# VH-VL binders against q9h9l3: the designs that were tried, part 53

Target 1, 176 residues: q9h9l3
Amino acid sequence: PRKMVAIDCEMVGTGPKGHVSSLARCSIVNYNGDVLYDEYILPPCHIVDYRTRWSGIRKQHMVNATPFKIARGQILKILTGKIVVGHAIHNDFKALQYFHPKSLTRDTSHIPPLNRKADCPENATMSLKHLTKKLLNRDIQVGKSGHSSVEDAQATMELYKLVEVEWEEHLARNPP

## First folded at step 3 (VH-VL)

Design b43 (framework fv_nivolumab)
Fold by ESMFold2-Fast, scan of step 3:
Structure b43 (fold): chain C 176 residues (1-176), chain A 124 residues (1-124), chain B 107 residues (1-107)
Amino acid sequence: as target 1 above (176 residues)
Amino acid sequence: QVQLVESGGGVVQPGRSLRLDCKASGFTFSSYGMHWVRQAPGKGLEWVAVISYDGSNKYYADSVKGRFTISRDNSKNTLFLQMNSLRAEDTAVYYCAKEGYYDSSGYLRYFDYWGQGTLVTVSS
Amino acid sequence: EIVLTQSPATLSLSPGERATLSCRASQSVDSYLAWYQQKPGQAPRLLIYDASNRATGIPARFSGSGSGTDFTLTISSLEPEDFAVYYCQQYDNWPLTFGQGTKVEIK
């Protein structure tokens, strides 16, 4: 299929009371779900809150993590010029301090046909876990040890594939 | 710290309009969905409306659909609720509430931060 | 819509006692359930999210359990500041709904 990838990042809390989300892991998969990138990433700021319940990030993962500037360069080389699929992907792009063209961005939290298939209101956003359970009958983000960004990126690509034809036709008629 | 400050409440007659504002600080406002939740005097909590991080998606409780409009201005870190055709049963304290969202996997619709609330009284 | 039923409506206890609050959903909400505490004249405060995860700054005496349709909030040993109204909330589907509340009051 076309040059399309799915991305999912894990963030840790930095800044005052850990309220700033800083990139700490990034996973990128291709159309078939094969891993193209998966690295722990060291934020340039002091980590206040590892957010381990969701991020899966622990202090040990930071010991040999790729510095943010280097990881960012590697990631942007993969994303540039491709259709990038994500869930609530604006958070990933903010953590990467990166602008990706809207015409090449697919956000599975904002695709009305996908919500319709899940028997959810078209104009409401739904979590990745919820959509994956309803549409793929698969449980992701299970347990209390944190999420797998690889698992999340793979699920996101599979969800997009359910509506790809319909949504690409919509975008061709209504360019972003 | 994270702060949400509501304003715009007051006493109005049935059929009139009010606009509520919610000023946010201490977090990246443009990254989170925002909600309005109300509470009638002496009663429990009732969800009213939601708006996505970028303002493109909106959804409402059936009780207010067609009368209330939620909107936001990310450049000003401000959430709005335009309330038209007000009824006595809309009398409540209105809370601005922030979604819990922890990673890039999406939005969790629990409310980790709430404003202090603003009272709207619809009375003749 | 998903209806949440909290029981008991009122729980009268003394400081030091264990409080057990129930929330039952009309259909499965998986683990998409939160608990809030509200004191008179104040906004609600998040205690528990995703059924069992304690929010930042919430004391260890608060714990949540359950999945599907049956959920419990437990306060292992009541402190004076814990006498309040407690609400459960589901976020599995739209519209978002709250339980009617359980008031924990001093005996």
Scores: ipSAE 0.255, ipTM 0.747, lowest interface PAE 5.2, mean pLDDT 90

Design b44 (framework fv_nivolumab)
Fold by ESMFold2-Fast, scan of step 3:
Structure b44 (fold): chain C 176 residues (1-176), chain A 124 residues (1-124), chain B 107 residues (1-107)
Amino acid sequence: as target 1 above (176 residues)
Amino acid sequence: QVQLVESGGGVVQPGRSLRLDCKASGFTFSDYGMHWVRQAPGKGLEWVAVISYDGSNEYYADSVKGRFTISRDNSKNTLFLQMNSLRAEDTAVYYCAKEGYYDSSGYLRYFDYWGQGTLVTVSS
Amino acid sequence: EIVLTQSPATLSLSPGERATLSCRASQSVDSYLAWYQQKPGQAPRLLIYDASNRATGIPARFSGSGSGTDFTLTISSLEPEDFAVYYCQQYDNWPLTFGQGTKVEIK
């Protein structure tokens, strides 16, 4: 049986004017929402913008953070061979400098039936917060102190479960 | 640093077609969703269309749906807007606009950079 | 679609005065609200995103506040370069919408 996990990463700004998104935290949960991995990660480049409002990352979190190369190895060991669920997951994979097979990737921002259940246009990309409120009646990413990547990963897995049967059938008939 | 340069505007007759280009530089173009926003002379801003970072998803304002097509070529750092069946009410300065920095929710549709705009005038 | 209503339409003030601009949404947009400044013949410039965060390079005299349906942009002490049109924009739901604008003009 192929295992399924959900991932959510927090990124900070590096490079010119903080335009580059670099991995600074990663959370991975299993099918039931149990945490498999949750670490602060030290980017190899100078952090220009902590993006604290969304990331929740502050200078103090970097003091004992796992270096990027080490964290990346740990994360990829968990993801390899599994179905990975995320929201706008291409950004997470880019920050990890990793290419996960499309056949094993599930992006809750690109699942038309999920948008239909939320009464949203199926070809428009909706935020995780909006879909979670509409479909799970739960407020995530509350306040201005930053998001919890654990909370986001858990919500993402729950959202996928709402369409899992129909979407897996669709993918079996229409392989990516 | 970051630059967005529109081109292709001009005077065109009603019912005809026009294509706008937007050349991007100074950031990783393929990482961001891109938008077109227009402004009629002396009026406010109106959102027109969006295309995802990889070009796989597009969405349009109801006023242009079925007539306009947004597309992109990531190898050339270029955004396009194909405008068909043009009407007098399409007369506007057209801006290309870049989505904001990524956050953990994945989507921030505020516009941190704008092009200078290109004027499209639809008249007889 | 979510309608954003800005008030007042025109604000006539002198340099050094405080400007307070309102943006009201027809339904909740949470904190997914941005403010832009536009000068004649120029493209809009981002001032504030996520209701209260200043964009890079924006002076501290600009501040944003509010959540849900009621938002405010405050300019604590107007400089000559601040006389412009200001727009709010929501990005909580599709289609993306802008307010009609508030013109801040010199008395």
Scores: ipSAE 0.027, ipTM 0.622, lowest interface PAE 5.3, mean pLDDT 88

Design b45 (framework fv_nivolumab)
Fold by ESMFold2-Fast, scan of step 3:
Structure b45 (fold): chain C 176 residues (1-176), chain A 124 residues (1-124), chain B 107 residues (1-107)
Amino acid sequence: as target 1 above (176 residues)
Amino acid sequence: QVQLVESGGGVVQPGRSLRLDCKASGFTFSDYGMHWVRQAPGKGLEWVAVISYEGSNKYYADSVKGRFTISRDNSKNTLFLQMNSLRAEDTAVYYCAKEGYYDSSGYLRYFDYWGQGTLVTVSS
Amino acid sequence: EIVLTQSPATLSLSPGERATLSCRASQSVDSYLAWYQQKPGQAPRLLIYDASNRATGIPARFSGSGSGTDFTLTISSLEPEDFAVYYCQQYDNWPLTFGQGTKVEIK
């Protein structure tokens, strides 16, 4: 079977009024939760808003950050040909300026059986924090100093593993 | 600056249909879930419906389920609410509301920006 | 559904006084609680999100506190423009719900 990884990215605000989301950190973990990649990434554009409350990114993290073009190449080498798990993963792929095949993408914010296990409406998107608390009895994204993309990627993989067998069967019968 | 502008409100008879539009500008519309929230005259706020950023996931308040349909067109930065089988109790100002910023892992369904609202009056 | 109960229904105060508004949830909403201000004829305006974070442009006199089921919005010293209706909202679970509002009116 294809190898599976989970990804979580942190974005900062660039462009007018900081409304453009630019990649500033990426974490990738394997099936067992071991870190394969975790780097701060320097956007090619001026950072207007660090969005520190969510991103955890501060000015000091940018001093020795990997330039976007280099980081993107490294990340894509890890993702290509693998099943990639994420939560609201479209944001990560957009920040990476990358298209990952839908057949190899697993978005834990859009898996009806996962919501069902959490006693949540199947067609309503739930936050990673909520699903992790309900299904894994674990608090993530605590405090006001920003999220850990490693923690989020690990939680995302663990959530997917709860529905992996039934969801892979569903996808085999209903290819995207 | 972020703006949400509703249109389509008016006076309509019970049992009829009406469509509300909400035009968004000043942010990347396709990155955020969007909501409709209503307020009956002299009453409080009531959440009506949500649609995910890409448009595939939708959820409704029990009071409107089966009658209202939320949709969006990301190419036009426009949110819609199709209201069928309207009842007198649907009379309200309808607000288009934007979800707060969320990163790749979170959804924060507080409303950082609201439209000015459009009045729907269901009356014979 | 999660019911939010705001108290008091009406708070009659003078400019310069401290206002303390309560919002109680029928079950825990963790910190997924927002506060809005609404003036007559206007759309609601976000004041506080995630229980205690001020929204962009909101004056420091507004503060939020609490977690779980008990939440408070405090206005440390009322300005004339602060006389309005205030709503709390939870976003921990579906459906999203609002409190019925607290009217802060001039004495």
Scores: ipSAE 0.223, ipTM 0.738, lowest interface PAE 4.7, mean pLDDT 90

Design b46 (framework fv_nivolumab)
Fold by ESMFold2-Fast, scan of step 3:
Parts: structure tokens; sequence; C-alpha cells
Structure b46 (fold): chain C 176 residues (1-176), chain A 124 residues (1-124), chain B 107 residues (1-107)
């Protein structure tokens, strides 16, 4: 069995009208929820919109942030060859400018059994906050000061563990 | 400048089919979920369907499940709604609508941009 | 399905007056609520998202407040162009739902 990690990235808005999402923080936790990586990351492009309400990123966090190219190298070394769990993880991989094999990717926003356990439609995408409250009875992303990517990564791993056996069996029978 | 332009509306008889197109420009179409929202004459807004950024996930209002199919072609920046087995109650102006910014707290499924709408009339 | 109930159905006011529009959800939607303005023959226009954030280009006289089940849209001083139908919309859970609308009309 391959090792498993969970990732959560925070993005800021760059490019025209801040419509491009650029990596500004990344947290990675192991199967037990221990932090393997947690750094603020300096985008190579001008930040137009910090999206602070959701990202928790403020200009002060950029002062000592790890440059994107260096952070990306560190992060990819942790992810390569592992099963990577995330929520709407395509956004994280896009921000990392990284392709992770679909066979080793687990997206808790697209796991029908998880939605079923939450009494939600199987083909709808639900927020991490909603699934965590419904299935783990825990409030995350509290307040308007932005998210904790560590908290989000930990919640994501715990959510996946609820359906891990069923979903890994499904994937073995129906390879992506 | 963000633009959404719907087309394909018209008058059809009950039981027939119609396809609506929505051409997007001014944003990275492949990064956003897209929706169809309708409004019957003189009535309020009703959400119809959603498609994820990559087309892998789709969800529908109960009133249209099994009859309508949402799809997209990211290479052409175009959203589609295939409407089958049309009923008089499907008569409405159909709007395509773009999701706001993504957040892990929730997809920001408020609609920051709307098309001007295309009228679908289902009548005998 | 989360039901959004808007009140009043019709609000008859004069230019310069304050308008206060209510939107109640049948269950908590946290702060995942948006407000739209619609004028006859036009597409809806986003005013407020995430309960209290003004969309780009929306005048400061528009403000949103509330969380959970009770939300308010306030127009501090009505301008002639503000007479329109207003809809709230929740995006906390599926299916996405709209309120039935509040018509703000000239007295």
Amino acid sequence: as target 1 above (176 residues)
Amino acid sequence: QVQLVESGGGVVQPGRSLRLDCKASGFTFSDYGMHWVRQAPGKGLEWVAVISYDGSNKYYADSVKGRFTISRDNSKNTLFLQMNSLRAEDTAVYYCAKEGYYSKSGYLRYFDYWGQGTLVTVSS
Amino acid sequence: EIVLTQSPATLSLSPGERATLSCRASQSVDSYLAWYQQKPGQAPRLLIYDASNRATGIPARFSGSGSGTDFTLTISSLEPEDFAVYYCQQYDNWPLTFGQGTKVEIK
C-alpha cells in the first residue's frame, strides 16, 4: 500500500481582475493528521486580491514567504508516489502547476459514498465545511478571518478515512 | 470583459426537444462551474442545473431530472442544455450563469455574471 | 430543499426612503446567501454575496447583513433606478434555491 497524505492549499487572486488563482499557502498532513509541511508561499505574479475572507492570507504573510519555485519543489517531493487526498483538489494541483496521477488522487468533493453518508445528493459537490460538520460534528473555517489550511487538510483526511475501505475497493474494481 | 450569450430558444410543442447554447468570453471558462437558471413569465428564479469546471459532475433540479442534460465544451468556451420531453411548465427565459470564486468553505455558487437569457415557449 | 421566504412581497416607498428587505431560510445557510436585483426585461444583477459583501460596481447604499436563517438587504436611500424586484439565493446546500422575490415599487 502506498503512503497517504492530505493537502490543502490557499490561493490568492492574480492576473486580470484577480481571476487567476495563485498559490499562497500549502499544508500537508500525514494519515494521522501530523503536519508534514505548512508554509506561506510568495506568488511570482502581483497579488490583485488576497481573498482574505477565505484564504486567511494578508500582505504581512508574504514578507517572509517561501518563493513559489522553491516551495513547489519541496511540496512535489512530499506528494510524488503517494496517495494524495484533498477537497476539490484540482484547484490545489492547478495552483501548484502539477499533474498528479488520477490513480493516486482522492478528492473528497467527488466521492459518492461520502455524500451518501452526509444525506447529500451523490453527484453534487459539497463544501468541506458542510461535510465535516455533518459527518464529524466539527465546525471548521469558523469566522471571517480566513481558513486554516492545516485544519482543512486534517478534516479532509478524517473524512476520507470514513469511506477509505469502501472507496479503495471501488477504485480497485473500477480503475480511474 | 465577461460576456455570456445564450442562443437556441424558441417555440416547441410539448414532448419535443430543444438545445440551448451559451457562449462565454472574458474569463477562463475551464476554471468555473456553470449553471442554468430559468424564470417563467411573471414568476421568480428557479435553479435548473450545474456542471463542474471539467464536466465530470452534473446535478439537476428535481423538476428536470431525466429530461434535461447539461454539458460543456471547454475548447469552445460553450455551455449546453439539452432539453427533452418538454412540458408547458418548462416555458421560461433560460439564463446561463457563472459561479463566483472558488472557496473550500464552499464553492461560491452565487452568480457574478448572467447572460441576457433566451426564451423557451412550450405550447400546443 | 432549503426554502427561502422573502418579505414583504411588495414594498411601496418613495425616493429617498430606506428600504429593508427580509429573507428567511428554512434551515441555516451560514453566510452563503446572495442578493440580486432584476429590472423588467433584464437579467438579474448580483448585488451582495456571502451575506454582506458588495459585488463590483454596486453603490454603497446597498448593504447586506445576517447569518444562519435571517438575512436583510438594506437600501439606505432609494434612488429612482432602485425600483426593481430583489431576490435572495442560498448556496449552502443543494439544490440551489431562490426566494420568491420582493418588489420595490414607487408609492
Scores: ipSAE 0.045, ipTM 0.660, lowest interface PAE 5.1, mean pLDDT 88

Design b47 (framework fv_nivolumab)
Fold by ESMFold2-Fast, scan of step 3:
Structure b47 (fold): chain C 176 residues (1-176), chain A 124 residues (1-124), chain B 107 residues (1-107)
Amino acid sequence: as target 1 above (176 residues)
Amino acid sequence: QVQLVESGGGVVQPGRSLRLDCKASGFTFSDYGMHWVRQAPGKGLEWVAVISYDGSNKYYADSVKGRFTISRDNSKNTLFLQMNSLRAEDTAVYYCAKEGYYGRSGYLRYFDYWGQGTLVTVSS
Amino acid sequence: EIVLTQSPATLSLSPGERATLSCRASQSVDSYLAWYQQKPGQAPRLLIYDASNRATGIPARFSGSGSGTDFTLTISSLEPEDFAVYYCQQYDNWPLTFGQGTKVEIK
């Protein structure tokens, strides 16, 4: 397998009015979509808003969740030195309190050729759900009980693979 | 508390330029996409422009494309709209608007917070 | 672009009555639809997002329903402060578009 992984995190609301996004689940898959990591994560701060509609996180998931500091160490060991693919990935890195080199980061919400293939404006960010439906003919994030971060990470990797050759060539000519 | 405060509106002649500012507070400005939405007197809402959280991606309504430029300064929590070649049809209250919740694989382009608006009147 | 058509243009009702507002999209917007309330001289206020989720602080009398092309905002029992203009907005595709508004006025 190549040195590339895809990540998708679920965040819950902490802090005043639940406006701070804190890591509550992380899923990482390899190039072929196999799960490398998938754990519920306990934030160090009180959860004000589970954001269950999108996160899929419920109070029950926190009972045996891995504490943030431990989970962060495990996750960073997987990400370090690899090309990391995500959708709106800055939110994931912020929740992890982690800096990943831009040269090794691929954000499927900011790849103009991907939007072009989906018949969407090149420089407008599109949701993962829309890109996956248009390009992979697959419905993700269905229902009202929250999303699967594993499903989202797998879809994100598959979307990147559609433009990988073209985008890697672009990055080689235009280093970040 | 979340606040968005617009400034820079006023009366301007057709063909001139005007810059609008929007100062944000009460949330991490650099985490969210920001939009401009306008409303002509007595009319409905019209989306104008968007800028991504980091300023790298911008998109515009066809009615303003080529004339308006959206930008942001995350170090100052400020959103800008540079309006060039103004027309009478650009007369409107201009609102700064914040994208809804994200931190997931989806972008939610509903507007959970709005500024109070700044009036731009383009007249001879 | 996706056109949103709101109906009726005006609803004339009395306090305590049920208000039902319609928003129809020219093509499917899935569930990516929001509702806003606007009072004279004020900025719009978010009521409902993702078709059926009430925004923080919005009273339970407001509810949203629908998916695809047909959406409804319901106010179960009108309070005096609910007389305002209501707009729907889609965020399924670019450009973002709003309906032209439904005015809820006192009979």
Scores: ipSAE 0.214, ipTM 0.747, lowest interface PAE 4.6, mean pLDDT 89

Design b48 (framework fv_nivolumab)
Fold by ESMFold2-Fast, scan of step 3:
Structure b48 (fold): chain C 176 residues (1-176), chain A 124 residues (1-124), chain B 107 residues (1-107)
Amino acid sequence: as target 1 above (176 residues)
Amino acid sequence: QVQLVESGGGVVQPGRSLRLDCKASGFTFSDYGMHWVRQAPGKGLEWVAVISYDGSNKYYADSVKGRFTISRDNSKNTLFLQMNSLRAEDTAVYYCAKEGYYSGKGYLRYFDYWGQGTLVTVSS
Amino acid sequence: EIVLTQSPATLSLSPGERATLSCRASQSVDSYLAWYQQKPGQAPRLLIYDASNRATGIPARFSGSGSGTDFTLTISSLEPEDFAVYYCQQYDNWPLTFGQGTKVEIK
């Protein structure tokens, strides 16, 4: 059996008008939800917009943050060769400037059976908060002080486990 | 600078087909979901369709489901709306619109940039 | 679908006055609500996203507030260029929906 992890990243705004999304925190959990990695990450560019309402990132978190180049190496070492679960995970991989094989990627925002269980249109991309509330009866991302990437990675793994058997069978019959 | 330019609008008879194009520039087109939003003369805004960043997911308003097809060509930075079996009720200015950004927790489907719109008139 | 109801339908004011526009959702949309301004013959322009965040280039006189089902757009002191139609939009659930609009017109 191939090892499986779930990832969730927090991004801050860099570049003109804060338009560019740069990695500022990454959390990785194992199949059981235990934390394998959780670090604040210092972008190489000036932070224009902390996006604190969603990211939970504040200036104080940057003081002892791991520089991007070093954090990226650590993260990629954990992800390589594993099945990686995430929600809208393309954005996490883009922030990491990383290519992960499609055959080893599981995106909970793009799994039709998961949407069906939540009484949502199979072809629509639903938020992690919505799916977690509908399927796990749990409120995540509460309040206005920012969200926990650990909480989000754990919820993402739990959501995937609800459809894991049927989705792995589907992928075996329909390789990406 | 971000620009979205629609084309393909015009006058068409009921039951006919029309294709709208939207050319994007000034951002990485393949990173964002794209939408079509329409506005009938003197009326408010109505969401029509969405396509994911890679073209794999598409969703439509009930009023156009089965008649309209959204598609994109990321190599050409172009969004399309194929409109079949047009009805008088489809008469509207059609806008292409870009999604905001991914917050780390889900897509923010507000529209930070809009095209100028293209008028589709279904009559006679 | 989530229905957004805007009030008032029309707001007649003079330059320099404060404008307060309301948007009510038929069910909670958390903070996934945006506000747009539309002038005659133009495309809508984003003003506020995620209930209270001002979009790039939008003057400080525009502010948004609220969460759940009740939202407000405030223009602290109307300028001549602010007379327009304003729409709220939710993006918490499918289909995406807009309010019917509030017209802010000169007295």
Scores: ipSAE 0.042, ipTM 0.645, lowest interface PAE 4.8, mean pLDDT 89

